# Ledger of designs, part 1: VH-VL binders against Uncharacterized protein B0228.1

All scores and structures are predictions.

Target 1, 207 residues: Uncharacterized protein B0228.1, of Caenorhabditis elegans (q09220)
Amino acid sequence: AVVTPSIENHKMENASVTISKVPISHRPRGFTAGSDSKKLAVQRFKLLISDFLSDAQLSKSIDVAAVGMHKGKSMDDILDDVYTRLRRTLSTKQISELAKAQKGLVEDLDEKSAKLVKARVKRMIVYSFDPAAEQIHKYATRPSMAFALIAETINERFVGSVKDLIRDVLTPKEYDIFRKHYHPHIFKLDNIGNNTEAVRTTTHETF
Below, numbering starts at 1 at the first letter of every chain, in headers, positions and changes, except where a header shows other numbers; Kabat numbers aren't used for antibody chains.
F stands for the ipSAE by ESMFold2-Fast; E and O both for that by ESMFold2, at different seeds; each is averaged over both directions (binder to target, target to binder). V2 = 0.75 x the mean of E and O + 0.25 x the DockQ between their complexes.
[cut] marks letters that were taken out.
Atom coordinates printed by the task and the answers are left out, and those that the model quotes come from them; centres of patches stay.

## First folded at step 4 (VH-VL; framework fv_utomilumab)

Design a10 (from u10a with light chain E95H)
Fold by ESMFold2-Fast, scan of step 4:
Structure a10 (fold): chain C 207 residues (1-207), chain A 120 residues (1-120), chain B 108 residues (1-108)
Amino acid sequence: as target 1 above (207 residues)
Amino acid sequence: EVQLVQSGAEVKKPGESLRISCKGSGYSFTEYWISWVRQMPGKGLEWMGKIYPSDSYTNYSPSFQGQVTISADKSISTAYLQWSSLKASDTAMYYCAHTEYDFLTGYDYWGQGTLVTVSS
Amino acid sequence: SYELTQPPSVSVSPGQTASITCSGDKLGDEYAHWYQQKPGQSPVLVIYQDSKRPSGIPERFSGSNSGNTATLTISGTQAMDEADYYCQAWDSSLHYVVFGGGTKLTVL
């Protein structure tokens, strides 16, 4: 019999390597509950990730981000890599909506507040692209549902063996914020696919 | 822009305690890591450890764990390296260095160094 | 205990290309950074993320990183490039920074 390795097993190996390449001390700290600017950042993050990207685009974003995290890239570089990879697959309407969302993050804010909001949003985007989200995808039909499972069911046995990884990535306060404020949307999957050339673009080498 | 200013040279005897400082300016002190690096006379660079000032999280090289204490005071944008009991083998130049992510961005700004001499 | 190995010294004539290597197990899976240190001075970052130059670093400095070896290349080497050069990478297993032993570049 021909035995094909499980896609889930392959994703778990990749997730473990990526997580180990992003040390606990260097993972995004996120933010605590508090100011209106922090609440706005959470709302904009949800809009950017769940409402403007298809499930296939979100899945590809996670793959690109995982490669970037394996190389130890900064939040800025990870976001740039994700945008570069997705740019050609985005519709004119998605590009317009994304541009409006990005503009809204800093619109009517002073320079210091704009920088703070951007920094926190970038950290939250990296958390959403953590490979642990992909692992939970096997229990959800869509990546956005997997993110919801991370956000809403971390304390349930259903999350099981990846609970420690999620706890290692998210602070308790960040998890509480996502649980209270995140409602993902389900999109139809597109055929973006995994592309070796895209991986080469994201990192100097492919594995 | 970004500047790290270290305290002046120290001459100490074995067994004495010492604290040296590194003051950051021109950036958001709490949002960047500060590392301490030792260079013994005529030798190479050795990473000692680092601190993230926002939460005072520290990480040490195994060779320096328990040998030194790294701390920071956010109110004056200053990081510290401290010995409870100096040894002659602690004689070295000590640098502080600034980074967003040491594994990714490297150390883009360095202090001028603090020379510590420990002799009887 | 992750170790980065550099040659102790490299000598080139003015105008020649200098190549300084840094070797470590699976180093190509990590980013390599390079520092120049002149006598009595603090280290200066000359290459970060394998191949990127900080503002103010001359174009003659370049870098690469593949497999087990990172390389700092200085084309058209000048007398002012005489210095000790250190590579830096990350020990992903133990989560700490490691430096190579350093290479003394002599231009003569």
Scores: ipSAE 0.000, ipTM 0.437, lowest interface PAE 18.8, mean pLDDT 66

Design a12 (from u10a with light chain E95F)
Fold by ESMFold2-Fast, scan of step 4:
Structure a12 (fold): chain C 207 residues (1-207), chain A 120 residues (1-120), chain B 108 residues (1-108)
Amino acid sequence: as target 1 above (207 residues)
Amino acid sequence: EVQLVQSGAEVKKPGESLRISCKGSGYSFTEYWISWVRQMPGKGLEWMGKIYPSDSYTNYSPSFQGQVTISADKSISTAYLQWSSLKASDTAMYYCAHTEYDFLTGYDYWGQGTLVTVSS
Amino acid sequence: SYELTQPPSVSVSPGQTASITCSGDKLGDEYAHWYQQKPGQSPVLVIYQDSKRPSGIPERFSGSNSGNTATLTISGTQAMDEADYYCQAWDSSLFYVVFGGGTKLTVL
């Protein structure tokens, strides 16, 4: 047996999105056809942490055991391993941007809040660069595991970006289960649950 | 019940191409990983790589990256291991193995093995 | 590259307890799985997640894993337990499966 993560219950009554930017001085980079896998992974990681940066105070994390990634290994240890690998893969400028973004998340937080924020950022890094973690997210055979991993990234401030990610990583059947059993506020915001054609047209997977 | 049935033994010459197969039955083929494991004569087990048949995502051991190709045909529940040019050092028993998550659950079912002999 | 070290051979008398070790840096932080392989046969999973038995595996098989060492223990060892035993773990830095070198268990 594998570990099944718990789903946190959040209210979405004041749904708004404020996104802190990782500065880019030239044209916006999209996830376009023809991008190589390393370039796409870097862009995707920057987008995920950028969404998170705006509302660190609302963020909560689940422990490594709940995700079923590694027995006894802390998220701090996983981050250290991932950053060691990133230094081999990314340019010095890209690593500096990521380090700057992460520092900005914790600068004004108390110790307990900073620890939770760091854990969530580390999980996003793991998902971006760990093939096993990515496949758990993308093709979890247990719907509860997929919901818990995706739900961990959801709060009132990230609704728009996270809905697109959910549609990318879940099958139509899994999305139907997710919308029925997750927070009702998410379902109400885009009426997707009453339009199966909208779900059916999602053809690109990011995880 | 879950079964993995592999193709029969092969005798080849260096430089020849080869593809061996592993057919799954008794489970949802697209929802589980299939790994390939090499065992050279009188030696231990070596993990070569894996595939997730639903999207054909593959991951290889550094020792086997570029030396073999792993693929799957989900319409016939079959995974493949392929060489473009065999070497004498490829002489070994090759196993396919089934798992939900290799790092968490281990390999619960194994194929019977395919013996590949490469000699002049 | 991450490696798992096993003794090449272990010998026990029938009815005695066999202990087979598997050592790797911080192995206790990962799950260890164990396989039995008899001559001419495929490997069989005998222990997963350090200490759990698959259905059909006798209760005399047990496992543990802490620090740098995982151990497969076979109590009341029988002639039919003669086999090669392999441990398996996860290289958390490179995200790949790794097997130990194997241990030949002889029941004399």
Scores: ipSAE 0.000, ipTM 0.444, lowest interface PAE 15.9, mean pLDDT 64

Design a13 (from u10a with light chain E95M)
Fold by ESMFold2-Fast, scan of step 4:
Structure a13 (fold): chain C 207 residues (1-207), chain A 120 residues (1-120), chain B 108 residues (1-108)
Amino acid sequence: as target 1 above (207 residues)
Amino acid sequence: EVQLVQSGAEVKKPGESLRISCKGSGYSFTEYWISWVRQMPGKGLEWMGKIYPSDSYTNYSPSFQGQVTISADKSISTAYLQWSSLKASDTAMYYCAHTEYDFLTGYDYWGQGTLVTVSS
Amino acid sequence: SYELTQPPSVSVSPGQTASITCSGDKLGDEYAHWYQQKPGQSPVLVIYQDSKRPSGIPERFSGSNSGNTATLTISGTQAMDEADYYCQAWDSSLMYVVFGGGTKLTVL
């Protein structure tokens, strides 16, 4: 897992240039001191990223993480923002590597730890079925957890430790829709990942 | 031991309907995918589609969507591949194959194949 | 096109190493699986997830997958290894399984 300093420096420099376009009256007091929080966010995020990401994906991830940190988001929320931005561009292997980077859903979990992960997944899915939130995606509200769960069910190394977590929460139909939602090559998503449009070939046959 | 046993060879005329079968044993039939794979005479393997027998959830290859129907009867651990109207171009060996995640873990067990011959 | 390309045939002498390639755009970003099919028989999975061997498959079978090319390697090739070999991967654009065209391995 190696992130190159030149790529990080380039993106942080661009973010600084962009922020300079914001009127001075809208900048936080101690704007210069705020740069340390972005740098810390980048360093912490770096510890969770494997060198399996492309330069473009890594640059996007750093930009999103820096914005989230500036807004005071938790690391879990920042990871959700990052994975939301990346999800339509990730390969199967990249999803698997992201799951490896996220400890807590691995083959060596004890029974107590596994139950805690299971409870979190159930909570996430239950909230996605909330009638008051019908516009929220049916199968997941936290992309980072969804990616970890999907990757671990398909990674042979982890099947034995997490198979029951998936089985207890998702039907095969729900799992397939969940996976297609976060790996949606048949569907188009906008740059934020908040709309889905069916590709012509999935609605009628083309030769 | 996992086994997939397919129905016997078929000789049909164009326009006739047909259903072939794949019976699973030695495992929990509802917990694994069954895929159908076509092999035309002297040609390679073509993935047609799959079914999860627990809830009969199906996925089809775009080239086979609407040409065939995949179904399963979990009470007798049997998956089916059906044609409403056969064409001469449907002449092929048809395999069923067992997997948990076909695109990632591959097909670990295969049926013996069903030869379908369609000729006038 | 998103086809997986294999050489139609490969020939090797007994005891030599056979290499069968499977090429596709960004194939190394997805898992490749390999099947052996002997005349009149069903395919047999010999390698899955790029490099893993199923129980019962000899250690002389190995695999790799990087960039645009996956490779099945058979060391110390034996007459019993004569067969058609097919690679399989995921078409991420269409969300379905694709097979390579197959390679006939001849041990002469």
Scores: ipSAE 0.006, ipTM 0.509, lowest interface PAE 11.4, mean pLDDT 70

Design a15 (from u10a with light chain E95D)
Fold by ESMFold2-Fast, scan of step 4:
Structure a15 (fold): chain C 207 residues (1-207), chain A 120 residues (1-120), chain B 108 residues (1-108)
Amino acid sequence: as target 1 above (207 residues)
Amino acid sequence: EVQLVQSGAEVKKPGESLRISCKGSGYSFTEYWISWVRQMPGKGLEWMGKIYPSDSYTNYSPSFQGQVTISADKSISTAYLQWSSLKASDTAMYYCAHTEYDFLTGYDYWGQGTLVTVSS
Amino acid sequence: SYELTQPPSVSVSPGQTASITCSGDKLGDEYAHWYQQKPGQSPVLVIYQDSKRPSGIPERFSGSNSGNTATLTISGTQAMDEADYYCQAWDSSLDYVVFGGGTKLTVL
């Protein structure tokens, strides 16, 4: 059996990949009511954070995003605001639960299950960066995508482990595509909370 | 109902080019993998390679890399297997097969096969 | 190169249990699928994910997979079960599909 993600998350485009393909200088600044950029930002929040948050915390995160959109902030600034607020509101217990989830997804799997997860993650990453591919959600699962992105943004200890998993799954060419279109977004979020250790320690970290 | 319909039998001479087809119906053609499988006369099944039609991503068995080309035309829901120059050793039955994920679901639907005979 | 080994032939009497094996290094760490092929016909999937039956496949067909060996079991074997049987696995490291050499089942 396979856990099926919610219909909203399954239908969402990968906003992270879309944003990362557009140079910062060409990204729209500010959002007006009813813009497509606002819709993508909301879908992105749901995809990245909902798997590990209570309904109340998810609702608060959406509220923070809505306020930022109303004030005309860029999508990247809105995400930075949301992640900063989530980092402050996450309890030690919730951080521990995320760490246990990472261990469960990677370290506690039997060999057969680990290979299946790696194959699915590889297909998700490879196809999400192909300009002709629209089928990213067919390979993605909520735990895989949201876990990887949340782990990289709210707990710097896991950044290296997630990077090593990605490198273990992808070929060098596939990793170059991932780095070009996805990593710029992830690493930009490392500016949250004045901690530069994540950028340094992502190199040579292992799980 | 899922169906794969393959092109008819071919009789060719060594050195000639050939393209055979596999038309899918009854499902979303772009959302499933199509594999090609060879069966030489009196022998077993050999996996040749696969294509994901949505992006035309292909993956080949090492034995068939550079020997054949797999492609697909989404507008007519058809996958192709192509040789630039046939050899007598290419004489075989060729099947196309449908799967969501070959490592999880196996090949649940198969075409009827295309017999290719290569002789002088 | 990952290879799957099957016996070339298995013979049983009608009503008896047939067992067809498929061996490969650490095969139990991968899923095994099984296909039936009758003369002049396309293969038919009879078991997937080691032990699951597609809809329409009789309950007489079952499977297992552990260690280095996957097994297809046909209980109460009938004349209509005469066919070639192929196992299939996946090389997860290279994303290649591998078939076993096939087993001819004879019911006499």
Scores: ipSAE 0.000, ipTM 0.440, lowest interface PAE 17.6, mean pLDDT 66

Design a2 (from u10a with heavy chain E31S, light chain K52D)
Fold by ESMFold2-Fast, scan of step 4:
Structure a2 (fold): chain C 207 residues (1-207), chain A 120 residues (1-120), chain B 108 residues (1-108)
Amino acid sequence: as target 1 above (207 residues)
Amino acid sequence: EVQLVQSGAEVKKPGESLRISCKGSGYSFTSYWISWVRQMPGKGLEWMGKIYPSDSYTNYSPSFQGQVTISADKSISTAYLQWSSLKASDTAMYYCAHTEYDFLTGYDYWGQGTLVTVSS
Amino acid sequence: SYELTQPPSVSVSPGQTASITCSGDKLGDEYAHWYQQKPGQSPVLVIYQDSDRPSGIPERFSGSNSGNTATLTISGTQAMDEADYYCQAWDSSLEYVVFGGGTKLTVL
């Protein structure tokens, strides 16, 4: 069921690349600790890092994480460092300007499609700096979630860049346990750097 | 239709505890931030902190961290500002204010204010 | 600590244009909001997101924000506009709300 996109469909797809895939039927201003909340947190973290950063800002943020991992910081500390960098690298105006640029892509869409895209643009702003985003930070300081978020985020942009290093940090047994503990796709990414504390904490954490 | 109704004026002595309230109506209480703003007599507005009622997540101004407690009871759509021990310097008008995003929308609705007088 | 600086007072004659400034380091990178407060009353949002007006605010109110300075402009100033005006923004860390010191607008 592969569709050859029209110009309107192409504009919608371009807007969707930078817009959250969160359903528009619910305002994302509060989270519970449920599985849906965790999925939203992962999606928002990916959007915040992958879509809103320039190449320089993204490289800088990844460098901060890698340095923290190399120095054996906890996953909570590494995530705090990364989130601090993310919040400072994007002004509220940059986030709004990005949202306005996405809005410009919908001028040729029908009313129904335009409303859908505009709702997604609003959710991107919510994802970037909203009570819900602060809630994500709160949950993402849990070691297991922080590790998963970093691994998924690095994978989308930097597959392979530090894969060899992880095998130097983990014993074969630790690597196998770690891969088994999380969904397989997360571990195919192998981009967590040199952090034995993160491995230990993530493997034995219950959240 | 959005309204914030605050508790009445208070007259207290130094060292006494106090809790004032801000009741929201006409909107989904758990979906918006409530901020507390102080205005000392004849002076300007000072942001104290905010709460997201859905999970009672709070963020405080450094100037007010540890001096007050902000809380909310979502079952009755009410936010609170509390002091464990009042000082004369706490004499001020206290406003609660509603916002979706502090950075984007500003404070679109305000309570009527609660005057707190602390005197010996 | 991040600070927003406003002139303490501005005076204009009825019908003239009033300009109230709000200055802060890289303020133009953040949104500025403006509030009107009359004696004994709660603040009222008159401009949000640098230049947008809430429903019910007259078109004579406008705003701008660039570089280090945000400006509230009131054209055709009326006696009823006499009030204290406060700017608001996020501090440079994007963690805290900050208000300017306020400007007393006198219409005489």
Scores: ipSAE 0.000, ipTM 0.444, lowest interface PAE 17.1, mean pLDDT 65

Design a20 (from u10a with light chain L94T)
Fold by ESMFold2-Fast, scan of step 4:
Structure a20 (fold): chain C 207 residues (1-207), chain A 120 residues (1-120), chain B 108 residues (1-108)
Amino acid sequence: as target 1 above (207 residues)
Amino acid sequence: EVQLVQSGAEVKKPGESLRISCKGSGYSFTEYWISWVRQMPGKGLEWMGKIYPSDSYTNYSPSFQGQVTISADKSISTAYLQWSSLKASDTAMYYCAHTEYDFLTGYDYWGQGTLVTVSS
Amino acid sequence: SYELTQPPSVSVSPGQTASITCSGDKLGDEYAHWYQQKPGQSPVLVIYQDSKRPSGIPERFSGSNSGNTATLTISGTQAMDEADYYCQAWDSSTEYVVFGGGTKLTVL
């Protein structure tokens, strides 16, 4: 079964409106568009981080995002909270591998570019754990490059928010596949907040 | 090559304030952690706390939180350890130490130490 | 609080192998680092990440870490190796650095 969206989403409407008010040109885009080497480094990092998390840790990260939204935090603050929690649940040896991967991504970059890459990697770690990402994986030619946003970002205006993030990492062909098969309104944050485990289990088990 | 140069020995009375320094060179000062380590006469090493100079983020050992302040001045690549009111029990050698990730690389470079003596 | 336990002293004859242990709950899940300190000198990193040697550290120094115990091993121990040795680990739950109490290595 496909994840059923909640009927009402009052709290998420304000966040979506705020995001929609930011011009696309001013939204975070991560790496320089069209950089093959940076796209490969990001793909490698996503594959590495996915090996470090259990399903329980992924479920907990979703809970953190839902709580942050209830407190009226910005998307960046929510992502920071989720990343911090994921970092705390990793063993020291897992953290060391993550630190090596992060260092590799910024080698040979100037100071400004390194800061942008680090910020992008932080967001990509969180986005990769969206339960909805499981559904798009079937259709992507490079599954490790499927970026999922937390449901609150996807629900209202994913074309304006997700497009900028996805274009930085996916090829035009992969982006076209993702766009055609991703259903931005099938998954809502208030549904996650009400029953995080059931929503995640349903999404996972439809594959 | 990475070097940490510490300020000279200090002789103080109880109740006096003090700030000692650790100047880094040969690396990007803001991108590495600086830790402070105490060694009381004839005793072992005690980790006091650390600072990441880029944003002045600090983390203190519970035993030293509220007893000392760690700070840094990025413009002169210098980290500081300071006391508002010294006690005789603060008599010790104080080291600063450099690391990229303390959990991964350990402390690869150390300052020469600053001896602080607090007596009546 | 999380603590690392070392024997206070270890004695060995020149040319023999010295073993210094460091024990802590689930220490094998963390990296252990080892420092050598000679009288009047700053500590020197001799082993990092359980078993790796920094540049300039003799090959006779080696390390291991599994379960609850990390071990620093010095083969062919020389008089110049006489020093205090400290293990160090990181408590991931509190994000604090912890040093062992130190071991005095006596040669002869």
Scores: ipSAE 0.000, ipTM 0.439, lowest interface PAE 18.6, mean pLDDT 65

Design a21 (from u10a with light chain S92T)
Fold by ESMFold2-Fast, scan of step 4:
Structure a21 (fold): chain C 207 residues (1-207), chain A 120 residues (1-120), chain B 108 residues (1-108)
Amino acid sequence: as target 1 above (207 residues)
Amino acid sequence: EVQLVQSGAEVKKPGESLRISCKGSGYSFTEYWISWVRQMPGKGLEWMGKIYPSDSYTNYSPSFQGQVTISADKSISTAYLQWSSLKASDTAMYYCAHTEYDFLTGYDYWGQGTLVTVSS
Amino acid sequence: SYELTQPPSVSVSPGQTASITCSGDKLGDEYAHWYQQKPGQSPVLVIYQDSKRPSGIPERFSGSNSGNTATLTISGTQAMDEADYYCQAWDTSLEYVVFGGGTKLTVL
């Protein structure tokens, strides 16, 4: 048995204030991230967590992560860098409001599971936001390359950190409900590429 | 192939204005950064600033902010470096340089340089 | 203001290994790039992203970067390698490009 469109629409309605308040990306048109799935992952992540943050603030945080990956830093070091810088500019109230924006994600979970998922997702969100990294978008010569790096960073966080944790604490039904609130492609994307991919698109390799 | 061609040598007096040019070819001009680099006689390289021609976004070194203007005309694939009032201390070789990400790729192509001499 | 420090000169005999250092606070957290400049010529990129060679650069050129020091290494040094060498990185704010003061390599 499949979920009917009307039941699916009702579930979307419960989360509509959180999700529909987020404007679509203000980034330049004509993205070519090399994968439609990566574009969808970035859009869905933005819709999930951006209720009280501008697109620029989200981009800054992901840019710090992208720089760390290009430099070959470990994921733990990258997350610590993002978290440290985020704390400088976001107030406790703003962080709390971001946590409240995640309400729709956990509405269908039991109290214990909701508490665990909220704690992990909040830390993922906080670790992903660093307002100090604005410059990478300005200095990137190709918006499509910057977008691809951002999409790969988001995908790794979802696949390696959030997806596995959610599966561990949710029943099969609860996992399926969570999955429906995010585009299925989030769970089909490959892990982030290595720093060699960015180098392959350098100017001396074009014809 | 990527090529940067700069304007010819200039001899000027203190207080005069000047604009030198750097024409790019063999690549999509609007999709890559152009930087300007100064080299005073017998001295090392100094980064002055850069421009992204698609939207004319500029970033200047603090040492050169307000002393020069960097601009670009994407219709003719040309970047410019301009002084409103030259000083003897502006005597130097000026290079333009091409990059995708200067933090990641470095400057892979350089112009031949423009010698600017400022003397009375 | 962020500063990259290079030795002013390095001398080596033909066939020996030349080592040129570039030091800056936390430089190992940034990418270092290296340029060769011969008299009357424009700089040429010889190493980018700490250790990568552009097309056309001989295998005897290599690089490393860790802690506070990046190093350009030229094995089997030849007379044609005689030039000024400059390191380049971003400052710690990731806003500005910085060049080292340059090193004159003499092959004698």
Scores: ipSAE 0.000, ipTM 0.443, lowest interface PAE 17.8, mean pLDDT 65

Design a22 (from u10a with light chain S92N)
Fold by ESMFold2-Fast, scan of step 4:
Structure a22 (fold): chain C 207 residues (1-207), chain A 120 residues (1-120), chain B 108 residues (1-108)
Amino acid sequence: as target 1 above (207 residues)
Amino acid sequence: EVQLVQSGAEVKKPGESLRISCKGSGYSFTEYWISWVRQMPGKGLEWMGKIYPSDSYTNYSPSFQGQVTISADKSISTAYLQWSSLKASDTAMYYCAHTEYDFLTGYDYWGQGTLVTVSS
Amino acid sequence: SYELTQPPSVSVSPGQTASITCSGDKLGDEYAHWYQQKPGQSPVLVIYQDSKRPSGIPERFSGSNSGNTATLTISGTQAMDEADYYCQAWDNSLEYVVFGGGTKLTVL
């Protein structure tokens, strides 16, 4: 049997942002130091999540469509519910800071503000894999991050950017915990493999 | 370069206590999982459990829960596997293994192994 | 208790393709990793994430994983490939690591 305990039992708000342990000159591309690196990471994660949510909900995913049709909900209703739930994890100030970081409009974020924005992005990632959420939320939100992870693992031309992003927001322990909270079969389906090139293209365009 | 160095072979009697060690070097010890794996003579690999040294969080295989204790001392980059009372059935080779994300990466580096022999 | 099943032994002639299987309930939904162990030595990771090769592992090693079965394939098998091979995955609860029982590969 699959056991999926809720991730909200773990404290995330005061967690430090983890960046590669290797010497700065040998760190993975894009995440070497400072507020600039953190701002870029936050922007890329936010765009990736938003982009794949839209794609997943427009794709003819039989599981998501079947759940929606069975419950009598339209795709618009599912989308609205998903985005509303994600937005509830952020304060008005953090939403503003995240939006500015996402569009690259914030030139200088102090270190503390950058850490808070990244903590909220981490919470959004964790929330997307919360097994306590309704089936609609599970199927609608989880694919966005799972598609990014799958693109990294199954497409040999995907340049490892998802691992870089995960390292910047999640420690190995935190990743272990959130991984256990999503149902892997929905993310390793043959129908996803058939769209590997499309997923890779979308991921690269988001970055 | 990542390296795991284990303590030397042990010969013990049933009922004795034992602690063996695995010292990590060449990486940030607290940021990676260390797992312990048993291999009984002529048998396959059995995962025993793992520890995250930063906060000493442990996760045990159900078959080893309560049979052994896994711990770590991050000040000296060393993980431990301990028995309070050895049995003859504990005779085996014990490996420690390194991973960042065991679901994604598997165990990329292994210690040389510690042979534990329990006999009267 | 989740279990990964491997054949105890596989024999191939030099230059032939060896195929080693690992079966488990819904294994294709998990990532499978493969290890090579030669007598008196520690295991060596030869395939991770179903099909990826670590640096230094020859291109003749490949992997796949779908349905209930993961497969390690060694093309152009050489005498130096004689070893015990173990698959590894997470159990269905995603809490514990599980190894297969191992397959002894003989090159005759």
Scores: ipSAE 0.013, ipTM 0.540, lowest interface PAE 6.7, mean pLDDT 64

